VH-VL binders against PDZ domain-containing protein 8 (Pdzd8). Designs and how they scored, part 22

Target 1, 198 residues: PDZ domain-containing protein 8 (Pdzd8), of Drosophila melanogaster (Fruit fly) (q9vyr9r83to280)
Amino acid sequence: HQESLRRASALVSLNFVMQFLFHEFKNSNRVRKWFYRKLSIELDELISKTTTGKLLDKLTIKELELGDQFPDVKSLSVHNVELDKDEQRIENLDLLLDINYVGNFTTSIDADMVLGKKGSITLRVKQLSGMARLQFTRKPYTHWSISFLGDPELILDIESKYQGRQMQSNITNLISNQIRKAVRRKHTLPNYKLRYKP
Short names: E, the ipSAE of ESMFold2; O, the ipSAE of OpenDDE; V2, 0.75 times the mean of E and O plus 0.25 times the DockQ between their complexes.

## First folded at step 6 (VH-VL)

Design t27 (from k4 with heavy chain A33G Y50W G59D E107Y, light chain S30T D98E; framework fv_rosmantuzumab)
Fold by ESMFold2-Fast, scan of step 6:
Structure t27 (fold): chain C 198 residues (1-198), chain A 122 residues (1-122), chain B 111 residues (1-111)
Amino acid sequence: as target 1 above (198 residues)
Amino acid sequence: QVQLVQSGAEVKKPGASVKVSCKASGGTFSNYGIHWVRQAPGQGLEWIGWIIPLFGITDYNQKFKNRVTMTRDTSTSTAYMELSRLRSEDTAVYYCARGSYTSSGYYYFDYWGQGTTLTVSS
Amino acid sequence: DIQMTQSPSSLSASVGDRVTITCKASQSVTYSGDSYMNWYQQKPGKAPKLLIYAASSLQSGVPSRFSGSGSGTDFTLTISPVQAEDFATYYCQQSYSEPYTFGAGTKLELK
């Protein structure tokens, strides 16, 4: 019990510090630039590399809000750690985190479509939960990467319009499912990893 | 068609400031960064800095940080670069360029403005 | 800052020739298999034009006689066969880290 209470207290402290840092940095140019670049890359890929991209002339990011809170860490364990040859610093670090995100990350995207048609989508991430693997590596270059070990639980709030009219709930649900499939494809092991270079 | 159209040539005295505009069309403005690059007569290209117009996020080459300011007007899809305390060595053609991204995260300057000639002389 | 060393500074060639321009970065500009190296063409009085991005990717609308290769610190632009419209100045550019830096340029001249 004592050990469990100590670990629970440590996680509360960690989450408090992470929330403080999130609110301190969420409006910084560096943080906003990173999210803007990530979203721009995804939109560029959608237009150039998918069949649906043939219906799109241009996608415009109209809104990007980082939300109200940082993910809560429910558990954290060190899976692997490797030190340099003189044991002075960490060369590789592999962490497993059980995370629960309820932060309301929001983005709004306007779509200019073929034949002069207009569309828009507002996406809000209400919840994202799952077991994540966070890796730090110095060789061949210094970077952090994050990926999910299985399909995360993802709850989205989506508003979509076509020619200024609200889309039916069936279409909104289809968009939600496509986003879940993209997360599985790109951010779940052994697939793509979300990478950050410090 | 994507186009970047810049303001006309400027002649300034040492110590003055100059503000160059870059008007974007064809979907260039909101989704991409606008970079500024200069070229002195008979010399190579030198990167000054960039702005992401959607949020007004900027970053500058250390060489210019205390003299350059980049801004934007989203209603007119126009980016601006202001360079202050001008010296004769600031005589150059100033270009704006769009920074485009690939799915792999690397980027390049795919569309360029026609250039704005700045002459700084007494 | 990453220094870009470009060679040669000038090159004379005839239509139909194969020419190569080399660019060396003071540190690696390759990250996770992607090379942050671009090549531009500039004609007198005109803005630069993108030819090659990511070391080897040909920009849309650029003729296939232009090709790029290399990784790490050593990169090459090849033009083969040279055409009359190719006589211009060529610049390499790294976009790996700020400040983004250009090579000094290579002027390709008609022999």
Scores: ipSAE 0.000, ipTM 0.488, lowest interface PAE 16.0, mean pLDDT 81

Design t28 (from k4 with heavy chain N31K T58P G59N T102E, light chain S32A S95G; framework fv_rosmantuzumab)
Fold by ESMFold2-Fast, scan of step 6:
Parts: sequence; C-alpha cells; structure tokens
Structure t28 (fold): chain C 198 residues (1-198), chain A 122 residues (1-122), chain B 111 residues (1-111)
Amino acid sequence: as target 1 above (198 residues)
Amino acid sequence: QVQLVQSGAEVKKPGASVKVSCKASGGTFSKYAIHWVRQAPGQGLEWIGYIIPLFGIPNYNQKFKNRVTMTRDTSTSTAYMELSRLRSEDTAVYYCARGSYESSGYEYFDYWGQGTTLTVSS
Amino acid sequence: DIQMTQSPSSLSASVGDRVTITCKASQSVSYAGDSYMNWYQQKPGKAPKLLIYAASSLQSGVPSRFSGSGSGTDFTLTISPVQAEDFATYYCQQGYSDPYTFGAGTKLELK
C-alpha cells in the first residue's frame, strides 16, 4: 500500500518535470531543428523507397509545431537491466511505459507531383496512446529505440488539398489509414525499428 | 539549382542602420537555415548568426546580439539581416549562406549569396 | 568560443605539387564518430565555395584531388596534384558549437 502510494507520487513528479522541461525547451531552435531533421528523413525515404513515391517529385515541410503537451506516463516499469562486468554502468536497459499523448503535434507538407500537379497535407496528432517499450543499448553503438507492444490508439486530424482545393473526406480517411498502417509496420513489435543516436 | 541573390551595395554613416536581403530560389526556402557571415577588407570570415525560415526564430553570435536583427518573408522566400548603430569597423562584405545538414546533425554552408558590400564612413 | 588555428598563413607551390593545410581546434569538434569540420575555397572578389564537409566528405562537383582528414582537434586539407585554378585562399570552419568559427585562412600562391 505504502509502496503503491510512493510509486503513484513518483509518476506525478516525473510527469510534472517532463511537462516543465517540454514547455521550457519547445521553443528552442535546437529542439525544433532536431524534429525537423527527423521528419525530413522520413519524407525522403517515402519518395525514394515506396511505390507512392513514384507519383511524387518533391515533399516540402511548410509548418512544424511541437504542440502544447508532452506525453503523460501512466505507468513505468523496468523490464530488464544489464550492467557492465564492474557493475558500474548500464549496458542495456529495457523500460515499459504506458503512455498517453494529447498534445496536438502539427506538421504541414507540400507535395510537388508528376505532371506539375500540387498537393498539401496538414497532419495534427490529437491522441497517441499505448504500451511502449524503450530500449537503451551500448553495443554495437550507443542508441535508444522505441516500439509499441500492440497497436497504439492514434487519433489524427488531417486536412488535404489537391490543386488548392480541399480533398473529399473519403480521400482524407484513406490517408489516415495509410499512416496508421505505417506506424503498425515500422513501430510495433515484432516489426519495430526506430533508433536515435544521443 | 539553388541560388541566393543579395541586395546591392550600401554606403552608410556611423550610427546608421543597414538592412540586407537574401532571396532564395531553386530550393526549399523553409527547409534550411539561412546564415550570415561577414568579411572585412583583407580579413577572414566572421559568423553573425542564422534564422530558420520555417520557425522565424533567430540565433545570434553574442558579439552582435544587441545590434543585429534577422527576419524572413516566406511569401517572397527572402531573409533579412539588419545591423544597427554602425561603426567604421562594420565595413565588410556580408554574405548569406544556406546551412545544409545530414541526418547526423552536422551543418555546412553549401550555397552562398554573391555578397553585399557595406561601407561605413564619416 | 572554439578558436581555430590554421597553418600556414601562406604557402607557395607549383602546379603538380602536393600541399597540406592544417587546422587545430581549441577543443574537440568530434562527437560519436562525426567531425563537425568543413573546408572552403575563396577566390578574390568571390563568395566562399564548399569543398569538404564533415572532415572528409567531398562536396558534389569538387575534384577528387581535394581530400580532408582528421578528428578531434586536428584536421588537414590536402590538394594533390595542385592545378592552376587551385591558387586561392582556404578556410576551415567548425560547426560543433555556437558561435561557429573560421580559421584565419591559408593563401595558396604560385611559386
């Protein structure tokens, strides 16, 4: 009971600190530049490595807004921890986090298409929730990876235009479904692989 | 191809202000940082600061922080640098340059404007 | 601020020679296997031109006779063989931390 209360208090403190840091640094050019670089890499991969990319000449990020809240951690558990031979530093760390994100991360992308056609998409993440696995590994190189243990709940607002006109809602729904499938394919176990160097 | 075109030469008196423009074409204006670098006659290169047009928030070299202002106009793909309270030591060629980057985060100046000559004399 | 010490300040060479320009940073400009060191060429009356980025990566369109090496605090630009169009001023630049800083330049002159 006491342990339960102590853990609940620790989560409240963790979430408070994370929200404070997010609001303190979300307007930093360094932080915004980092997210911009990550998104541009994903868009470059879309153009060069997918069949959909054959219809696209160029994708341009026109807007990037980090939103108004950091993800809320509802539970945190240490699934695995491995120390070096001297038991002085962490070699591997495996954390399970129950997350709930309601922060309105927003990006706007312009698409130059074949035959001189132009499109645009504004994507806003209204909610992202689920059980995530966060891994830290020093070998073969120091990195962090994150993946979901099941399909996360993802609620998106999408506005799409073609030649300056709003696309029909059925087309917007198709785009939303493709994004959900991509998240499932790339970021859900066992098909995970999202890695960042510190 | 990517091209940066700057405004023409300026002659100013000490204490005045100057505003230099840098118009981008052939690439994504919002995607990359626009940096400003100056070079006094017969001297080396000195970094002044940058602005990322997507965000509109500049970052300045502390040496210039109280005299320099960087802005942008996304509708015309143009970046601006204004330097106030001019001194004779501000006589230099001012360059704008695009800050390109790789996924590892390192940045380099891959395209440069032709330069704007500023002469500050009494 | 990171100070860039570039040497020599001037260098005389003949067409066909191998020349080496050195740049030393006052603190490491390398992190996790990447080195935030760039090299530029400047001809009189012209803007600088990027030659090498990330210490050793050759910029597209730059001849292979230019090469860069080094890590940490010590970096080198090599030109071999020197051609007539290579007589210019060369600058190193660190992109590791603000403010970004340049070396004082090396003027390559014909013997």
Scores: ipSAE 0.000, ipTM 0.448, lowest interface PAE 19.1, mean pLDDT 80

Design t29 (from k4 with heavy chain L54V I57Y G59S S103D, light chain S35N S57Y; framework fv_rosmantuzumab)
Fold by ESMFold2-Fast, scan of step 6:
Structure t29 (fold): chain C 198 residues (1-198), chain A 122 residues (1-122), chain B 111 residues (1-111)
Amino acid sequence: as target 1 above (198 residues)
Amino acid sequence: QVQLVQSGAEVKKPGASVKVSCKASGGTFSNYAIHWVRQAPGQGLEWIGYIIPVFGYTSYNQKFKNRVTMTRDTSTSTAYMELSRLRSEDTAVYYCARGSYTDSGYEYFDYWGQGTTLTVSS
Amino acid sequence: DIQMTQSPSSLSASVGDRVTITCKASQSVSYSGDNYMNWYQQKPGKAPKLLIYAASYLQSGVPSRFSGSGSGTDFTLTISPVQAEDFATYYCQQSYSDPYTFGAGTKLELK
């Protein structure tokens, strides 16, 4: 029907605009510093909160590339929206998005380890796909959360080196497995949610 | 060619600790995960946790998290599992197993140690 | 945690028979065409031995009379024809989510 055609056209326009904005701003110093800061926080937490962190003296981000594409939204629906009593502010917004990301986000990290050992890892996100829930709420504090309704499809390209030697495929496959498990635990319902405070 | 050789049988009293070793040979110790699985007499298999030797990273089944510690020595290609505050219910055969991964990231245990019998009794 | 229900707990068979063992996960252990299910054989006094990984792939060195199938929550191990050395206990295992869990085991006994 006519409505289905209009919705498909609107979605194409949305994706076009988002891709344009992404390419316009991805090389912005402010945007790059934001991603660097977020990644640095995650790496600091890894060092202080995990058993792996006991082996690490310092992690240095050597490369951060935002990639070639912004996530493509295959479908978007408003699952819930709540306004305050004055009908002036959004108090709760719940969006369901069918996301397909094929953008090659890449980071390279050098690790200084105990006993003077050195390692490095280059992680590239080839694809991330799934049904995502984006939620905005003002209670108990203003925040955004993102979670996946099921296990997302995550395709990674990983290269790792230890003492200058490239690690064999079995260990890189293990690293991929651990990253997927972390995504399931932190970002998949009913598990943990990623939160962003505006 | 790949072989996992475990330490010998242990007899411990309740409240004691035990440390079991698993020595890898014929393969690349550092490129695999080493898992630990136990089996009580006449019972099934129970997963305890694993260590990734190259990084020293460990992950434990929550049931054992407060009592288990996994370590390794890369110079001898040996993984260790220490279980503390032993009780009679810890009487079991403890196995180490090598975790291999497919390109899709799912894991399977392709080689197993011969097992270490632990008896906890007064 | 993902619970693995294995059935039957025991079964009797004769050499030459076709036997099937089933395993049901409390949650799907499949994603994007991949099945995170493994099967192991254990003989008395011995360590388990990998037979099948990823639900249907035969481990090298394992006889072709062993086969696996299934997806989602329901998986099957088939042994056909049963040989004398196949009388053992069989375990399914999911590797989809930590903690990894095993079925309670199926003891294949000589009839």
Scores: ipSAE 0.011, ipTM 0.577, lowest interface PAE 9.2, mean pLDDT 82

Design t30 (from k4 with heavy chain A33W Y50G G59N E107Q, light chain S30R S97D; framework fv_rosmantuzumab; at its last look DockQ between E and O 0.49; V2 from the best seeds 0.00; counts 0 for: pae E 17.4 > 2)
Fold by ESMFold2, look of step 7:
Structure t30 (fold): chain C 198 residues (1-198), chain A 122 residues (1-122), chain B 111 residues (1-111)
Amino acid sequence: as target 1 above (198 residues)
Amino acid sequence: QVQLVQSGAEVKKPGASVKVSCKASGGTFSNYWIHWVRQAPGQGLEWIGGIIPLFGITNYNQKFKNRVTMTRDTSTSTAYMELSRLRSEDTAVYYCARGSYTSSGYQYFDYWGQGTTLTVSS
Amino acid sequence: DIQMTQSPSSLSASVGDRVTITCKASQSVRYSGDSYMNWYQQKPGKAPKLLIYAASSLQSGVPSRFSGSGSGTDFTLTISPVQAEDFATYYCQQSYDDPYTFGAGTKLELK
């Protein structure tokens, strides 16, 4: 029907705009520093809060590449809207997004292991897909958050080395499983803050 | 065929230490976890911890972490578990087991040693 | 710690019977479509032997009369038909999170 075609066209237009903006800004120092900061927080949690992470003493982000694609939004709907009665402004906005990411986000991480051993990990996100909840809220203070509903499809390409030599596939599979578990453990209520403009 | 052969039975007094060995043969040693599991008389199974021989990295059950040390000797394909400050409740059969993985990183214990009986008594 | 609750604690069966043993985890042991649950058999005086891994995958060399099912928190081991060599104690075990934990065991006895 004509309404279905209009909705599809608008979403395609949004995706093209986001791809254009992504390519214009992906190499900016501010955007890269934001991603370094976010990844560092996740790595610190991995070390401190998982038993497998306790095999790793320190993780240092060596390289970070945002990839060649912005996530493709397959559908977008408003799940919930709450207005502040007095101010006539949106106080809470929940969006549901069906996303598909194949942009090959890549990071290289140097690992200091217990007993003075050294390793390195190169992680590439080949696919991240699923239904996500994006929340903008002013309660208790202005912030936003994003989380997946259920387990997202996450396909990783991991290369790992120990003392300069490539590790075997069963070790790489263990690392991949722990990363998937970390995503699951944070899935329900990750909270993110909006960055303030100077 | 993978085999795990453990050292013989031990009798110890409270406060002593014991070191149990687990020698692997018939397969790859260095890149599989070697786990230690104990079973008190008439009781179920309790995981103590594990070591991955390639890196020498250990993962201990928090219950034992200040009394257990796991090591290995890759040249002899042997893993070791040392339990210190023994108590009477440490009386058990101690097993080593190999942790195998699926391609998704799922771990399961596919080969087990014959067990080492430890008796702690005064 | 993830606790494994097995039931029943013991049961009696005759050769040819169908036996069902259940195991309940105190929290989900499922991630990315995989269930991190294993089943072991232990005969008196012997080490445990792996029967089932990943909830339903049969270990090589294990007879097809053993089967596993379930996902998340609820798991079942089925033996059908029971044979003379199957009288033993059976343990479930999760390998989802540390410490790895076992059920208390289910003893299958000859009636």
Scores: ipSAE 0.000, ipTM 0.476, lowest interface PAE 17.4, mean pLDDT 80
Fold by ESMFold2-Fast, scan of step 6:
Structure t30 (fold): chain C 198 residues (1-198), chain A 122 residues (1-122), chain B 111 residues (1-111)
Amino acid sequence: as target 1 above (198 residues)
Amino acid sequence: QVQLVQSGAEVKKPGASVKVSCKASGGTFSNYWIHWVRQAPGQGLEWIGGIIPLFGITNYNQKFKNRVTMTRDTSTSTAYMELSRLRSEDTAVYYCARGSYTSSGYQYFDYWGQGTTLTVSS
Amino acid sequence: DIQMTQSPSSLSASVGDRVTITCKASQSVRYSGDSYMNWYQQKPGKAPKLLIYAASSLQSGVPSRFSGSGSGTDFTLTISPVQAEDFATYYCQQSYDDPYTFGAGTKLELK
């Protein structure tokens, strides 16, 4: 009983603090530049490392809105923790988070395509929920990674244009498929996971 | 109604190339994948690749990547698959199929061509 | 590549029977609540025809006697009751990852 109450109280406090920090800093230059940089890295990887990227000359982030809410943490557990040999510093930290995000993160991207063609896409993340694994490792360099333990619920709202005209629904659905595949490959265990490098 | 009509049967010698056509009608050709799937005599189905005509983007099965080329002509709503350096093992019926997506992004092949028989023999 | 193991390779049935065909993927083909599994019917000398997509969604124009179920790695196509026109070969297909792969097929034969 007491233990259940204490755990519930701790999660409420964590979520309150995270929402406060999110609303306080989401419009700060440092936070916005960080998200812009991370998204730009993903877009550059799309151009250089995928077949569809061969049709793209340049991607430009036209709009980036971090949305209305920070992810809500429904549960948090320490799956693994390893200290260095002196037991002074955390070498590895492995957290399991039950995450529910309903924050409307939105980005608008303009695409300059080969042969002078123009495209644009507006992506809104309506919901992202599931069990996430958040890992901290110091070797070979200090980094954080996030991945989902299985099949997250991902609800997207996509608007797309090609040559100034709204794309047919099947093309918009194709873009949704490609985004879902990218999230699956890079952010879902046992598949690929994202690493934040120095 | 959507219909895919393929070119006629081909007989080729080993080392030759073949180009098969798939003409679409009754729908918006440019906005759907056109996939190619083959079936050797008495065998199952094998995916070769596809093209999305709007962009000319292709996606090839690695097994065929160095021998297959897919193109399209949007003015005639026709997709083409060319397979080069033919071998006896390429003897099969080749199907084109339209790839559709649900709003959630699942893909399925909803309409199929009648098939083109290719025989490769010396 | 994702391997699709389909069983049985053939089965015999009479009109009016309930038959089940199974398909197993070598890894999960589930993402965001949906399984990327399709079922096709092929009659001799003809092209395949889509029956079921996304594991359980019935294609328009396909009779309701066909149904699909399963998620993740294990999938089933059920035909009940079997009609005379249902004697054909059935293929499962994953559309989760490239290359798209098909099961080896199940031939449904008249007893």
Scores: ipSAE 0.535, ipTM 0.805, lowest interface PAE 2.0, mean pLDDT 85
Fold by OpenDDE, look of step 7:
Structure t30 (fold): chain C 198 residues (1-198), chain A 122 residues (1-122), chain B 111 residues (1-111)
Amino acid sequence: as target 1 above (198 residues)
Amino acid sequence: QVQLVQSGAEVKKPGASVKVSCKASGGTFSNYWIHWVRQAPGQGLEWIGGIIPLFGITNYNQKFKNRVTMTRDTSTSTAYMELSRLRSEDTAVYYCARGSYTSSGYQYFDYWGQGTTLTVSS
Amino acid sequence: DIQMTQSPSSLSASVGDRVTITCKASQSVRYSGDSYMNWYQQKPGKAPKLLIYAASSLQSGVPSRFSGSGSGTDFTLTISPVQAEDFATYYCQQSYDDPYTFGAGTKLELK
């Protein structure tokens, strides 16, 4: 077993490094703030752009647990590479990743609703897996993005309350559906690409 | 047993408005969607939109978004669909249907009203 | 919008026959292992009746001679054996994305 690990592929080695770093930094103020900001942006968009959002005045993250595992990369390949011959650099790089996440990311959200109503949602990601494209590009500006190629496998554990009452399963399923739609709209090609500066 | 009972037939002129009701009984009204589907004579089915009574949230087919208004009265377990600026092409049977959920959260129409015939003519 | 294409538009059968109706979606209606396709039966002058939901789940009270299969973009409704009361029009419907859309229908007639 030890010898087999020593001969591990570059991919396995990468996964070990990422797991190590994740545990090292997940509780850091910098990393938590980053996740908080990203989630907050998503919540704001939910309020402004979705039908459900019409009843929401404010969404507040009450709890955030980043989980115990970094996404596992099951496969990594080059899909496309474009070189700039003049500058001797990569102009565009598309990588395909097979990702499997089982880290139990959990968040609790309080909802201030219209007419003074209150709601709350606890969301746990049990599983998120699928093929994704990681892109590094200089066009039109230098940035990177990651998106699923198709609908990923998504298993959620959701608890929801309205005015202190536990919502029925069909309402919970409605919430789940909204999350799935959001994934399709914002995180699945070609509908949307998450873009960040490198 | 769940039942949806709709209002009676309507005859309207072009440019007018119509409001159809759908009363639910035999089950919980608030936490199931009420959808509206129409069928022109000899034609197929066309989804108009839906409302979830618990929140009053509506989801309209963009084709009708500027002409359709869906409302509900939770106290009477009744859903309403109003269609304005009527045209001859709006002549159809209008159905209300309850939207139930799979475990994954997507809907199917498990109970239907008897239909309301709308005739739009000069 | 997702277009639903049914085939055939009409077919004739006898009581006791096995009939198959096909529905093709213009894009996949599958998410996380589930396909969001429903089948309805409609008789003249009546409202549609749910037969199958989630591609293959039989609605309560519907006879077992009705079955649904398929995934992604291609779906099938099977009736076997056909009974006298089964002569009607059948519709497929996707609930994967807004707006919900129906197939044009398949009319099953007595031979």
Scores: ipSAE 0.015, ipTM 0.582, lowest interface PAE 7.6, mean pLDDT 88
ESMFold2 (binder alone), look of step 7: mean pLDDT 92; pTM 0.950

Design t31 (from k4 with heavy chain N31Y T58A G59D S104A, light chain S32R S97E; framework fv_rosmantuzumab)
Fold by ESMFold2-Fast, scan of step 6:
Structure t31 (fold): chain C 198 residues (1-198), chain A 122 residues (1-122), chain B 111 residues (1-111)
Amino acid sequence: as target 1 above (198 residues)
Amino acid sequence: QVQLVQSGAEVKKPGASVKVSCKASGGTFSYYAIHWVRQAPGQGLEWIGYIIPLFGIADYNQKFKNRVTMTRDTSTSTAYMELSRLRSEDTAVYYCARGSYTSAGYEYFDYWGQGTTLTVSS
Amino acid sequence: DIQMTQSPSSLSASVGDRVTITCKASQSVSYRGDSYMNWYQQKPGKAPKLLIYAASSLQSGVPSRFSGSGSGTDFTLTISPVQAEDFATYYCQQSYEDPYTFGAGTKLELK
């Protein structure tokens, strides 16, 4: 269809604009602090969930790099639109996006343990791709949420050390699987949705 | 040779607690996950949870989360599972099992302990 | 939770037979073309023993008469030819999502 050609051109323009905005803002203090805050909350939750939190003296984020690229939107469709009874404003908006991310988001975390034990992990996101649902809803309060429709394809590079030595492959593979489960659990419909308030 | 050796049978009254041990020998204990699975008489297998001994990180099946605690002692390569507020339906054989991972990240239980029989009766 | 349905619950066979045991997951347990499905054998009074991991990979030391297949939600364990030592209960298990869940078991009995 002619409509499909028009949409393809619009997606190229959208992706270009999003890449431009990403490169303009990825080094901003506000954006970097937001990611530090979110990651710190996750690390605090890990410490509080386990009895071994008593064995962890300090977790330090040593590196946080947002990477080289913003996610590409391969397709975007409107799944649902609801207007109020007067057709004056949007009550619900439901978008489906085919997302492909190849941006090398990287974080390095150092763990200082009691009795002088030390560990470190460096995680790099090589690829994250899948179909995502972006939903805007006014009830119970105005917010938008994002979730994946199925298990996204996630390719990670993980480097881990304990007491200065590279960890055995089993522990690295275990960490990779735990991250996959966490992403699925927190960000995949219907299991869990991530919500943001405008 | 990797072996998981569990502590002996326990008989408890309702409301008591039990602590089962699982000692690993042969392999490097700290680099694997240790899972716990139970089996009631004549019934199937039920997953309880796991611990990653290297980090002391544990997570549990929601069904048991408020009654189970998993710990480890790396100096003796031993993992422990403590189940509190015991009920008669906790009567089962409790197994520990080692979680190994393929390079693609999927987990499988390659070695199992011999099992610890728990009887809860009043 | 992911529910695992095994069929049949029991099966009678003779030495030399080909038997198949089926396992159905309530949702896909495959990720990037790999399946998080394992099969275990359990004899009375003993701990389970790993036979197949990742749906189709034979565990070291397990005889080649055991094979696994399937993807997504539908998986099969095949034993061919059945030997006398194979009469046991078989369990499928998904390791895709916590909590890990097992099928109810299939008891293979001598005819």
Scores: ipSAE 0.320, ipTM 0.737, lowest interface PAE 3.5, mean pLDDT 83

Design t32 (from k4 with heavy chain L54F I57L G59N Y106W, light chain D34T; framework fv_rosmantuzumab)
Fold by ESMFold2-Fast, scan of step 6:
Structure t32 (fold): chain C 198 residues (1-198), chain A 122 residues (1-122), chain B 111 residues (1-111)
Amino acid sequence: as target 1 above (198 residues)
Amino acid sequence: QVQLVQSGAEVKKPGASVKVSCKASGGTFSNYAIHWVRQAPGQGLEWIGYIIPFFGLTNYNQKFKNRVTMTRDTSTSTAYMELSRLRSEDTAVYYCARGSYTSSGWEYFDYWGQGTTLTVSS
Amino acid sequence: DIQMTQSPSSLSASVGDRVTITCKASQSVSYSGTSYMNWYQQKPGKAPKLLIYAASSLQSGVPSRFSGSGSGTDFTLTISPVQAEDFATYYCQQSYSDPYTFGAGTKLELK
């Protein structure tokens, strides 16, 4: 029971520290550039690999807001850890996290569409919850990957405009559904992992 | 009120092409996807693809991608499905259907055309 | 592609009976509390008609004797009590991923 109390205290401390670091660094140029770069890569893939992308010539991130909260970690376990041959640094680290995110990450994207038309979409992540696997590996190159072990709960708020006017709900809903399908395909283990690069 | 009306029956020889029309009335044609589904005699339903008339955007079932083309004419609220290089196995009733999409993520075909019979015979 | 296995292929019933038709997906067609499963009715020589969407939502104008249930991979359409106009073929359809796929159909016949 003493061990159980220590574990609960450690988790509270972890969440407190992560929230503090998030609020301190969410407006730093380094952190914002990292998210901008990652989102740009995802948008480029959207243009090249989805049916909606056929309408799109170029996507431009107009606004990126990291939101109000860092994900809350409900449980954390070390699934695997490997050290180098002299036991001085971590070669592989594998963590399982039960996360609950309610932070309102928001991005506004301008779309240059075929035939000179203009569109925009604002995407807000209202909730993301599930069991995540966070992996760190050094070989063949240093990288982080994140994937969900099962079906994560993802609640999105999406607004779309075409030529400065709000699109009819059925079209907006179709676009939203395509985004949901893409997220399910790419971020559920074993199909896809998000990778951190230097 | 919403109605989808399809073109009449077609008889084609192997290797030919067919173009089926689907005219929408009573609703907002451009705000919905128009799906195409076929049914061979005595068989079940098979999805071919859809077009979003607002943009002209198409999405085809991989099985048909190399032979199917979907287009629309917004001035007449008409969607078209053209299937080329016809085989006897393409003999079927071809339906158009309206796709509805909800904010909850649900997708379903709420209105259907009466069907167009295609017979491919040598 | 997601395969839909529908059973039985046919069944006989009398007016007033309760009938159930089942549909099994080769993988889960539910995500974040939503099930992407629809049911259609087709009479000979006619186009299909939507009965149920999102596994359990009754389409406007469809009688309440039709109901749907299920989640994940297993879904059921229930007709109770069966009426004379209900003798038709019923199809399930998943909308979880493209391509959309249908079950092979269940023919409901008068006993």
Scores: ipSAE 0.458, ipTM 0.795, lowest interface PAE 2.4, mean pLDDT 83

